# VH-VL binders against Rho GTPase-activating protein gacF (gacF), part 27

Target 1, 176 residues: Rho GTPase-activating protein gacF (gacF), of Dictyostelium discoideum (Social amoeba) (q8ssn9r234to409)
Amino acid sequence: EPISQSTEDYTDIPRIIKMSVEYLFEKCLLVPGIFRESANAMELQRLSQLFEKGGDIDLSEYTDPHCIGGLLKLYFREKPIPIFPYDLHKRIYSVLNEEDSNIKVKSLLESGLGKGQFLILRYLFELLNAVSINCNVNFMNYQNLAICFAPSLIQSFDLSCYDVIERLIENYHSIF
Key: E = the ipSAE of ESMFold2; O = the ipSAE of OpenDDE; V2 = 0.75 times the mean of E and O plus 0.25 times the DockQ between their complexes.

## First folded at step 18 (VH-VL; framework fv_vulinacimab)

Design N4 (from K1 with heavy chain Y103H, light chain T36I Y101H; at its last look DockQ between E and O 0.64; V2 from the best seeds 0.76)
Fold by ESMFold2, look of step 18:
Structure N4 (fold): chain C 176 residues (1-176), chain A 117 residues (1-117), chain B 112 residues (1-112)
Amino acid sequence: as target 1 above (176 residues)
Amino acid sequence: QVQLVQSGGGLVQPGGSLRLSCAASGFTFNNYVMSWVRQAPGKGLEWVSAISGSGRYTHYADSVKGRFTISRDNSKNTVNLQMNSLRAEDTAVYYCARHGDWHFDYWGQGTLVTVSS
Amino acid sequence: DVVMTQSPLSLPVTLGQPASISCRSSQSLLHSEGYIYLDWYVQKPGQSPQLLIYKGSNRASGVPDRISGSGSGTDFTLRISRVEAEDVGVYYCMQALQWPHTFGQGTKLEIK
């Protein structure tokens, strides 16, 4: 029974993820420093609690993109088991410089993740790729985004995590 | 056989510069995080800097940040440490080390750097 | 920074007797998936450091089974069941949970 396999299966995209990613797609692709700039800690905690309790949440007029970006990262960082297994990232790392590396990375993701984990990561990485495409306005290229997200997704500060997450952002369309 | 061969040490004045080099063989170099670790004479071990396989991600100990630069040349299988604005407290044997997952599984032979007037 | 504290700093041992070295971290070294971010190294006289134990309890290649690592959370122990002359050296624990990676102060193992 391998410890690298996540035991949490996301049967649908969690509401907090879906709403945060949609907000960020709609309102934040051009926001300078998105995901890098600090969120207001009190507002972040308030919003986190609101999502946890459920109810009618409407972000259509919400005005603090850095808080929504922070909320997304906090969600992944605080999961008991990382959405991105540590051993999976090491397996991906070992093939990054091989021929047909993106094909091999895609295969490793498909075999190493549960269906729900894959869907959530595909949804997230679509957003991160879109942010990186607009980096001349928002100043967040795929390397900056990897620094911001790798520790939350894998729950590790190993430098290999950044090379792996960078590849997934930059080559989103070939890999996902 | 994994081998890490170091060069570039010596005696230098405070405020001077020195470049350390570590040549790797026996493994696929660009698949590995590399570190520099130092040991002042008669003292314990201190991690100095690390660099990812791609060379794009680095970390530094606070004591050297802004003065030292880690780099690698994956075409030549080398990792380097550019040491500027050297101080007496930088006097140490410097080791290059390869990471397994995070642990240092192979170490170079060490290079002495002496900073004195 | 994560502070690593070793005890004892000097460890004189009679040949053939057991030895234990304690290492404490200022915060838990447990990864959420159960990995332990603690490694042990030895530096024998005149040599570079070498890996003994990684991920809390795994022996590096060539390390005899009389040397073992144990512990979790913040408290860790390196044990040598029967000390031999070749075990003389300075032993270091290291955490890799966070940057900077930090070592304990070292424990000098000597034969009495």
Scores: ipSAE 0.690, ipTM 0.858, lowest interface PAE 1.1, mean pLDDT 91
Fold by OpenDDE, look of step 18:
Order: structure tokens, then sequence, then C-alpha cells
Structure N4 (fold): chain C 176 residues (1-176), chain A 117 residues (1-117), chain B 112 residues (1-112)
């Protein structure tokens, strides 16, 4: 089930994220094990360098979805500071099981993230939610996707990170 | 006040099984990661297993992986450790502990597990 | 696994005198966000372990100010400015940067 995307909402998203997410939305929602399967290390490095150098990149005919998925994870993992602050995740975790948790989580995200961080995460979680909708085909449910992304986004292996990320994926429409 | 009260344990033959339980009170239980930590007689502390608040994510020490299972019942505010295929080297006092962050901010009173023929 | 090494393993101290325990990790415990994931615990005779210091230098609730933690990278120190009788026990450092969490060997503090 495709999700309507507003181009203006993502104008400040880094090129590497925009192109990767767009490619994954268009071509990879039904790919088994997307984000879980390992990418070719050499190809991943090649693509990473291309984006870093600002070269002309066209993914329209690209045929290795796992490399693009890997590229997206790599981007977040390689950031010197995590895009999802650890303290913010802790605050979210503390309200995760309250009756009006979605409203509170939304408020925490909006107040705890910079504009750029929020837009990037919203865009990412839109994709992850879309992927999860097709879990019967791609085998990537909320939990599997949380396992794949929580360490990269928060740069922590705290088990609470997985609960938080899973909830954000599952309740994307209510939170973002 | 935060309290962790443990039960279970005892004497068992090698290859046997035991189940430990830890009952929590004084805090929102499902908002905390819980762990088990053990201490062999006259020895130091060893982390054994951890479980997220939802119970859907777990970690195990290599020494117990495949033999021990951590679980929790949030409706009863309990965390459990099912220990199968017990070995003599599993003999220890086992503690349940709450993760305040990454650190253990509260501990149970401990339960002795003795594996001996 | 991260290896934690404490020294000394035995620490006899005269009442009122200062005490110092060293803990060394096999790799840096500094997180990308600047946190130091090193904790100190004490296990007093016949009791469960209890938290003293978390994230390198933060005192847990109820811990007196005569107890302090310091350090960075791979070298850490727990200091007791004036040892009291109630300080008798085994002290452990623990790294909480990654799984598995690993403890030092323990330092047994006794009164001379």
Amino acid sequence: as target 1 above (176 residues)
Amino acid sequence: QVQLVQSGGGLVQPGGSLRLSCAASGFTFNNYVMSWVRQAPGKGLEWVSAISGSGRYTHYADSVKGRFTISRDNSKNTVNLQMNSLRAEDTAVYYCARHGDWHFDYWGQGTLVTVSS
Amino acid sequence: DVVMTQSPLSLPVTLGQPASISCRSSQSLLHSEGYIYLDWYVQKPGQSPQLLIYKGSNRASGVPDRISGSGSGTDFTLRISRVEAEDVGVYYCMQALQWPHTFGQGTKLEIK
C-alpha cells in the first residue's frame, strides 16, 4: 500500500536519503528480507563514495535493493552523532505505555528534535511503515525492522531502543 | 519504593532444570529493561541475561545461550529465568536487577542455585 | 568482550584514611554522545550488590559525597575520601557500553 508523499515536506533531506528512500519505496517494498540481508561490501562502499563526492547518480535502473537498504543504514550508523538522541529515546520510553502515549511521543519528538532530524526521521519511518505493511511478502515486520535500524539511529544496543523504534514504525500515522 | 523480590532456585542435579522468578513493585514495570546477574560462590559478578520492557527483545551471555530463557509477565510485574541443562558451573546466587539506564539501579535479594550430583 | 581489570584486588584501609580503586577497560567506554558507560557497585557482607556510581561520575541516590568516581577512556578510579566502617565490602566496576556487560574482578575493602 503506497503512501502519499509531499515533496515539499522533504526538500531539506540529504540527497543520499532522498534517493535511497525513493528507490526503496518504488521498487523494494516487496523484497524479501529488505534491510536485513547483507549488502555487498564493495558495492556499498562504491555507492557511499559516489554520494560523498556529489557525483551524478541514477538509481532508476539499479538492481541491487539490498545495497540501497544497506546504504541507508550505513548513513545513520556513520554519523558522528546519532540522529535519534539517546536521551530522547529514554523520555519516549518512559511514556510508551501510557494511555495517550502517541500524543506524548509526538510532542517529545517535535520538541526534542531539530527540524532537519525530524524531517529525516519522519521520511524514514514512513518508508519503514510501508515496508511493514507488506511483511507477509517481505517478512519484515515491526520487530524485524526495529532490529535493523534501532542501533543505527540511536547508536545504542539498549534493549529499550528496539521497543521505541518498533512503536514508532507501528504507529507512524498517529505519531508523525 | 522500588522492590524486587525473588523466588525459586534450590538444589538440582546436573542436566536438570530450575525456574527463577522476580516480582517487581513500586514502579511502572513494563517501562524498564530487566536483567539477571549471577555470582558463583566466592567469585565476582557475571551478567546472564536481559529483556526489554515489551519482552520481545532479549540478550544472553554466551555461557548460558541455548540453555537459559528470560521472560516477563507485565500483567504480573514478574521477570523469570528458565534454566535448562544446568551444569555445575551454573552454581551461583542469581540476582534480578533493573536497568535504570544501562546501569543496574535496583537489585533483588538473590536466589541460590546449586547444581550438584 | 570488553575486559575489565581492577586493582588492587585486596584493599586494607585504616579508618578515616582515603581509599582508591582503579578500573581499566580493554577498550574506550566513551559513547558518541559523550557518555562514559562505567559503573561502580558495592556488595557489602551478606547483601546484594548496590549501585554507587553510574556513567563514570554520577552518584546514585543515597551515596555520600565522600565517594566519587572519575576517569575517561579506559582508566577509571573510585575514591573514598574518608573510609568508614560501613564501607567494608567488595567493589566492582562494570562497563555498560555494549553487550555483554562485564564486571571487574572485584576489590575487597577491609578495615585494618
Scores: ipSAE 0.909, ipTM 0.943, lowest interface PAE 0.5, mean pLDDT 95
ESMFold2 (binder alone), look of step 18: mean pLDDT 93; pTM 0.950

## First folded at step 19 (VH-VL; framework fv_vulinacimab)

Design P1 (from K1 with light chain H31R; at its last look DockQ between E and O 0.66; V2 from the best seeds 0.75)
Fold by ESMFold2, look of step 19:
Structure P1 (fold): chain C 176 residues (1-176), chain A 117 residues (1-117), chain B 112 residues (1-112)
Amino acid sequence: as target 1 above (176 residues)
Amino acid sequence: QVQLVQSGGGLVQPGGSLRLSCAASGFTFNNYVMSWVRQAPGKGLEWVSAISGSGRYTHYADSVKGRFTISRDNSKNTVNLQMNSLRAEDTAVYYCARHGDWYFDYWGQGTLVTVSS
Amino acid sequence: DVVMTQSPLSLPVTLGQPASISCRSSQSLLRSEGYTYLDWYVQKPGQSPQLLIYKGSNRASGVPDRISGSGSGTDFTLRISRVEAEDVGVYYCMQALQWPYTFGQGTKLEIK
């Protein structure tokens, strides 16, 4: 079976991702439980609808970090086709314990993702890595983050998904 | 050649404990999710527990949560099921199984656990 | 939990004739990436279960062409075009869409 490809044509990082990641980098690396703590569902849906309408949005006036973290996860979870293809994660899983595994994982990401998907994931995993580095303060290590994000990115609860996403967070600098 | 060889069953009293083991060979063990599946005498199949290749991620059926612990030793190529606070309802043949993607592509020979006074 | 319902539960079949086993799930087993999370197993007398069909319709290694799986959504069928003596056993469907993975009740196929 060939690796499934996203049907989305990414030419630039979507503004919902760019704005959310920028906000989280600038204001939220030290927030306890970021990505784990839930936000109010009505506030989350309202913010999501504002992005769908395409008007000017200024997150500098918005102060709830858990809503912004939730918005980012919601974006990926709602894609009709997961940004991280299921088949690609299985190919990566098969090499996780091989010699030079990070080089092989990098190569699989580059060949299995479109350029835009790769750039979006690199941007996201840079943030997740930065959050994990601050886990003594925010209580979110790379394992906790994998639990939070794997179901949204791959849209699967298979246990292999967590091992794969964990590797990408922990070894961001070698892989991306 | 993929093989899963099980051990550790037997007869125990209610409230007792047993540890099941499953020794794997013929494949790169730590690249695979493993499960335990059980079958009460004369009954159908029931999934019990699963563990990721790293051993860090697990799931359990509600009927065994808090009583059973799945673990693996990747240096020994074994997956184990520690069964505590056993009940008569836990009487079954227990199979270890390897996951392909999610489906169980290889099964052990089965180990009988009998919980009775 | 996703409930899996098989019919018939007992299936006596004349040697050389076709057989058909139905499996119904309480919710769709087709996910957005296009995979169907439905697999079939057979447990022959005195043996452990073994994989027959995965992802709805793909034959496991060594499974003959006369055994096939079909369906998507909530309704699935295992077909044996010409039953042989070696087909005797209990057939189970299983869903793997979500935890816990769940099996149908089993269908006992016998030559009669």
Scores: ipSAE 0.677, ipTM 0.868, lowest interface PAE 1.4, mean pLDDT 91
Fold by OpenDDE, look of step 19:
Structure P1 (fold): chain C 176 residues (1-176), chain A 117 residues (1-117), chain B 112 residues (1-112)
Amino acid sequence: as target 1 above (176 residues)
Amino acid sequence: QVQLVQSGGGLVQPGGSLRLSCAASGFTFNNYVMSWVRQAPGKGLEWVSAISGSGRYTHYADSVKGRFTISRDNSKNTVNLQMNSLRAEDTAVYYCARHGDWYFDYWGQGTLVTVSS
Amino acid sequence: DVVMTQSPLSLPVTLGQPASISCRSSQSLLRSEGYTYLDWYVQKPGQSPQLLIYKGSNRASGVPDRISGSGSGTDFTLRISRVEAEDVGVYYCMQALQWPYTFGQGTKLEIK
């Protein structure tokens, strides 16, 4: 699936997310265990530092998809405040099984997130949805992806977090 | 009002199996994480297992991993604990509990499980 | 695992007098967003445990204001300003920051 980005969306998303997501969209949708497999710790740290320093980075010929996947998770995990507020997750969870839940969830996201947060999450979940579509090849279904990302995004291990993230991945097109 | 009514349990020999059930009412069941907590005779409380509202995500204490299975049937508003390969140290009163958030805001009445030869 | 340590384990109290229970965690129970995942429960004789305090200082529904929770980080306290006969039971602190949830040893409150 092609990435449909507005100029505004692209501009407001951090470079590390843009480059990582683009790389993953282009090269990693069919990679078995993407986001689940452990990355080389040294390489992950190297890349992280490169992005932090604002260096010139070219991922076009990069060959380790798991490091890029790991980098993306690391970015969210290392944020001092989670990009996905816990209270928002709870509110979403409370309506998750209601009629027209997608509409309600969308409204909650739009009202509960800052513009930047929303754009980043939308972009991320677009990728995750695309990955999930290819779960027959990459073995990363909604559940697996939720397990990989929920702790990083919400910085909580509440089991309800996985239900929420799973739903957002599964119903990306209806929610975002 | 919120109610958690437990059933099952009893006496079983070591290596045996039991199934505990907890029937919930008075709230939207599938919107809540549920847990099992046990209490050995004369001892304190020990968390055993938890399951998300969807039933697709679970956690277990190390002491029961591979032996116990938590599940839920949202159509019946029940959470269950299948206990296999039971040991003497599993003897306890087992409680089902609702996660209000992270905390347990409602508890079942408890079910005694006795593992003895 | 997070280790929860309560003190005292036995707490005899005279009716009308205050009571205090300490709970310490082996690591901070404070989350990045400011939540403290420390709860207090009481198990009265012959009953199931019941929630008293959640997230450090919030009283559960029906809990009288004479019961309060305080603390931060790794040190927490449950206080009963005036102990009543109905307060008899075993009190547990519990951390819910990470799996597995872990309880303190319990504090048995009795009337002298």
Scores: ipSAE 0.881, ipTM 0.934, lowest interface PAE 0.5, mean pLDDT 94
ESMFold2 (binder alone), look of step 19: mean pLDDT 94; pTM 0.960

Design P2 (from K1 with light chain H31N; at its last look DockQ between E and O 0.66; V2 from the best seeds 0.77)
Fold by ESMFold2, look of step 19:
Structure P2 (fold): chain C 176 residues (1-176), chain A 117 residues (1-117), chain B 112 residues (1-112)
Amino acid sequence: as target 1 above (176 residues)
Amino acid sequence: QVQLVQSGGGLVQPGGSLRLSCAASGFTFNNYVMSWVRQAPGKGLEWVSAISGSGRYTHYADSVKGRFTISRDNSKNTVNLQMNSLRAEDTAVYYCARHGDWYFDYWGQGTLVTVSS
Amino acid sequence: DVVMTQSPLSLPVTLGQPASISCRSSQSLLNSEGYTYLDWYVQKPGQSPQLLIYKGSNRASGVPDRISGSGSGTDFTLRISRVEAEDVGVYYCMQALQWPYTFGQGTKLEIK
């Protein structure tokens, strides 16, 4: 069986996610190739370890946005249980081309995710939508972002994952 | 109910081109990933290419990258495989297949492609 | 690429007797959600392949209970508890953990 959806406290967003998303919102919406360009692997591991220690971390003067983008993807890719359940994405996929599809997708997310999962995903997809709105400058439209994030969020390379994540980015405001 | 009907095979010379088509019926075509799978004479199965329901996401086996193009027309419920720069090793029966989750739950009848001098 | 190895490649079986086909993967096909990315197909003489078993052990529609799939991680078995004439064909395992999807070499089941 798939691992059951968890319910988390409404305010329980991991520090690594909160700080990374805030940095990217504040400083990186116009950065060309954000989330697509490679992070330096040694620096990425250094930052990951720093967040694991739980000390005071200050990103206000940090200057490598691609490492922060990589840190987010790494976090989701390495979760022991994917934040986005595979079966949920297949249920969403089955309604993507139906009448009132966004209403149906919203209902499936609300019923299929625990509160903590939903809050983390809403926070992430708000950022991804904001990045896609600026794609004329950063060159990262919702399709490019789906390619970057779907394998990390669902931990699957099934092509249906890309169509689902694309819809969630493109129609963020109707769905979340 | 679910049916996949293929067309477009034949005999071609090396370097030639062919276009295979697969017409789908009995299901909501746009909701399904589709693949092409081939079988050389007397040999086993080899996955060739896949395309997402929207048509925007594709993947190819290394042996066909740059030479084959998968596409779909969701208004006509067809999946197509454009095969260019054909080689003798491309000789096979080509099947279109519908994905359930990841597995292939329905297959077309197969189309023979023969590449020889 | 994930390598799928089947044995035996040729399987003559007496009608009414059990048959067993082994499939090994070069890496684990079990993910953290508990999905097994292994499926089995049969290709009967002159026909297209058809799905038998999906997700390691689930029977496709119309597949009789005498046909079952089992195994975990890297080692998988297709079992036919009592072979019937209609079971003649070539059986393939396939992994779908990652691209490219890859098949085993096939096992030809024949009545002896």
Scores: ipSAE 0.741, ipTM 0.881, lowest interface PAE 1.1, mean pLDDT 91
Fold by OpenDDE, look of step 19:
Structure P2 (fold): chain C 176 residues (1-176), chain A 117 residues (1-117), chain B 112 residues (1-112)
Amino acid sequence: as target 1 above (176 residues)
Amino acid sequence: QVQLVQSGGGLVQPGGSLRLSCAASGFTFNNYVMSWVRQAPGKGLEWVSAISGSGRYTHYADSVKGRFTISRDNSKNTVNLQMNSLRAEDTAVYYCARHGDWYFDYWGQGTLVTVSS
Amino acid sequence: DVVMTQSPLSLPVTLGQPASISCRSSQSLLNSEGYTYLDWYVQKPGQSPQLLIYKGSNRASGVPDRISGSGSGTDFTLRISRVEAEDVGVYYCMQALQWPYTFGQGTKLEIK
């Protein structure tokens, strides 16, 4: 499934996210348990360090999808401040079951996030939505993906976070 | 006004089962995480289980994992706690509570569960 | 699990005098966004618990100004500036930073 982002949007996304998401889109949409299965810790750390150092990285021949999935999660988890603010999550949660919720959620995201944050999240959720579409093969539905990413994105274990992230994945096209 | 009205509970033998229910009113029920908290006789409070607004995400204390099941029916504004394989140490007053964010801002009146042979 | 430790466990107080309850957590209750997930509850005789303070220092609706919460990190205090008869009950601190939520042992406030 093709990535439908503009060139400008793409260039504003960190290299680690761009490369990881691109790899995952291209090679991992049908991988069973993608984002759920544990990665090799040493390899994950190795790759993380490579990206931090700004080295030349080529994932084209890389064969461990779970490591790349893990790398993506790790990136968000290790941010000192969550990319998805908790207050924003709460605001979204409050309108999640209202009429025209998608429009409201979209508005909240656009107003509550910086441009960079929004673009990163949009790109991520595009991937997650694509993964979820293939849940019959990869066994990663909206819920499973929410479980995998909500703690990393919001850095909270509030159960409402999973509802919010799940909805964003499910209704990606209407919200983003 | 917000109200949480509990029902169920009672006396049961060890190994038995009980179902607790909490009926909510006065707020948009499915927008709130709900929990069960219990209090053994003469003891303090212990969190038991939580369920997200959608009902699709749950959490349990280790002491009740595999034995208790929290669920909710948003169409009826109810949260339930199915308690199986009950033990004497499960004897307590059980409270349903609403999550106002992370904290419990409203509580039910409590339901006594007694597990005794 | 995060261990919550309250002190004292018994608190006899003369009417009109101040009261203070300490709560310590085994780890910091401050998250990355600056929120402190420490709450205070009171259970009055024959009643359900009720929220007093949330997120360290915020008074719940209906809670009088004479009741306040303070602290940060791992050390927290609930203060009642002037104890009234209606303040009799057991007070609990609770952490909500991570699962499982855990309560302190409770502090029984009584009138001397």
Scores: ipSAE 0.875, ipTM 0.933, lowest interface PAE 0.5, mean pLDDT 94
ESMFold2 (binder alone), look of step 19: mean pLDDT 94; pTM 0.954

Design P3 (from K1 with light chain A96G; at its last look DockQ between E and O 0.93; V2 from the best seeds 0.83)
Fold by OpenDDE, look of step 19:
Structure P3 (fold): chain C 176 residues (1-176), chain A 117 residues (1-117), chain B 112 residues (1-112)
Amino acid sequence: as target 1 above (176 residues)
Amino acid sequence: QVQLVQSGGGLVQPGGSLRLSCAASGFTFNNYVMSWVRQAPGKGLEWVSAISGSGRYTHYADSVKGRFTISRDNSKNTVNLQMNSLRAEDTAVYYCARHGDWYFDYWGQGTLVTVSS
Amino acid sequence: DVVMTQSPLSLPVTLGQPASISCRSSQSLLHSEGYTYLDWYVQKPGQSPQLLIYKGSNRASGVPDRISGSGSGTDFTLRISRVEAEDVGVYYCMQGLQWPYTFGQGTKLEIK
């Protein structure tokens, strides 16, 4: 599935996210258990360090999709402040079941996130939506993906976080 | 006003089953995480289980995992706790509680569950 | 699991005098965004628990000003500036930072 991000949006996204998401889009949409399966810890750490150091990285020949998936999650988890604000998630949660919720959620995201945050999240959720479309093959539906990412994005284990993230994945096209 | 009205419970033999129910009113039910909290006689409070607004995400205390099942029917504004394989140590007053956030802002009146031979 | 430790467990107080309950957590209850997931509840005789303080220092609706919560990290305190007869009950601190939610042992406040 093609990436629908604009060139400008793409360039404003951190390198680690761009490369990881691109790799995952290209090679991992059909990988069973993508984002759920644990990665080799040493390899994950190695890759993380490479990106932090700004080294020359080529993922084109990389063969372990779970490390790249793990890398993406790790990036969000290790942020000192969650990319998805807790308060924003709560506001979104409060409107999830309202009429025209997608429009409301979209408005909340746009007003509640910085430009960079929004672009990153949009790009991520584009990927997650694409992964979910292939859940019959990769076994990663909305719920499974929400379980994998909600704690990293919001840095909270509030059960409402999973409902919110699930909705964003499911209704990506209507919300973003 | 917010109300949580509980039903179910009673006396059951070890290994038996009971189902608790909590009917909610006065708020948009499916926008709130719900929990069950229990209190053994003369003891403190113990969180038992939680369920997200959608009902698709749940969490359990280790002490009840595999035996208790939390569920909800948003069409009826109810949260339920199916308790199987009950043990004597499960004897307690069980409370349903609404999550305001990570805290319980409203509680049911409690339901006594007694597990005894 | 996060262990919550309250002290004292028994708190006899003279009417009109202040009361203080301590709650300690085995780990910090501070979230990365600055929230403190420590709550206080009271269970009055024959009643269900009720929320007093949420997120460390916020009074729940209907809670009088004489009741306050303070603290940070791992040490928290519930204070009642002037104890009244209606304050009799068992007080619980609870952490909501991570699963499982855990409560303190409870502090029984009684009038001398």
Scores: ipSAE 0.887, ipTM 0.936, lowest interface PAE 0.5, mean pLDDT 94
Fold by ESMFold2, look of step 19:
Structure P3 (fold): chain C 176 residues (1-176), chain A 117 residues (1-117), chain B 112 residues (1-112)
Amino acid sequence: as target 1 above (176 residues)
Amino acid sequence: QVQLVQSGGGLVQPGGSLRLSCAASGFTFNNYVMSWVRQAPGKGLEWVSAISGSGRYTHYADSVKGRFTISRDNSKNTVNLQMNSLRAEDTAVYYCARHGDWYFDYWGQGTLVTVSS
Amino acid sequence: DVVMTQSPLSLPVTLGQPASISCRSSQSLLHSEGYTYLDWYVQKPGQSPQLLIYKGSNRASGVPDRISGSGSGTDFTLRISRVEAEDVGVYYCMQGLQWPYTFGQGTKLEIK
């Protein structure tokens, strides 16, 4: 398992993202239905409020991966402006079936995202790719994960969002 | 030039089935979300269904869920609407439409479907 | 569902005079990135609908400058500064904010 991937020094990544992604990498790649199964709404709000207050939070003994998965999605869904710009996803969509499409997608991400957005998305998509690689155990392939995450990341109901997020999960290593 | 050419309409009894087809040309078909939109005689427009460029993601209006199936064949540049368990309320001209962003920037010529006993 | 309400539903006009069509949505169509999920279509007699205005105020290709869209939030207006015979048809607003995409009832513009 690539626990070393969670030790990269991205000091610009929000604490809630860093801790949630590290927990999920370390403990949850083989959890059936991760990101698909619903979290308890009260517990989800409790954790969200704990992160908002700050202070020392320790997830090393936390036992509900579905709540941590839900927390991650909630973070993106509640952003005032989506982490993934709508117009960028449409530009990516227009090249998905062209020659050298992954090279073109990579170029569009590099020119279309701020540095902080890029770092957060790279960290997230590394996790999502790792989950999809284990789909024979966790039952979450890249299409299932796109359904779970696209509406939260882009904050749009457009169907093109799913095709774009699916590509980024499936081809993480070529694109990020 | 973008062109959407439709076929497959007709008269059918309630409970029957029809399949509508829409042939696309003049653009990279599999890069576009496609929709079906219908218009009952003398009435306004109603969105029916949409399908993503890959064909893997779809949405349906509540009035047609479970009865209609949208699909596409990107090797033939066609989008299709399989209509089962047809009702009199489904009588309409059906248009296929290409999405720009969310909006419909190009429309087919329309295909009349009549459901009558 | 987002409800789209047009007025008037019938709009007789004299050639050369201005015309306005109102469209109201039951929810704000403004996205935080500044996009307005409001578009206008015209259906001329015997024809398919065609796009006139997208994203609130952008003219589709080939649409003359005398046709414009304005508004934000929940209240939108299509204006024709000088009505010509070719403008006869039924005009629809549409929202693309969320599924199902929904249209206004239509406004029939006709020359009196």
Scores: ipSAE 0.696, ipTM 0.864, lowest interface PAE 1.3, mean pLDDT 91
ESMFold2 (binder alone), look of step 19: mean pLDDT 94; pTM 0.956

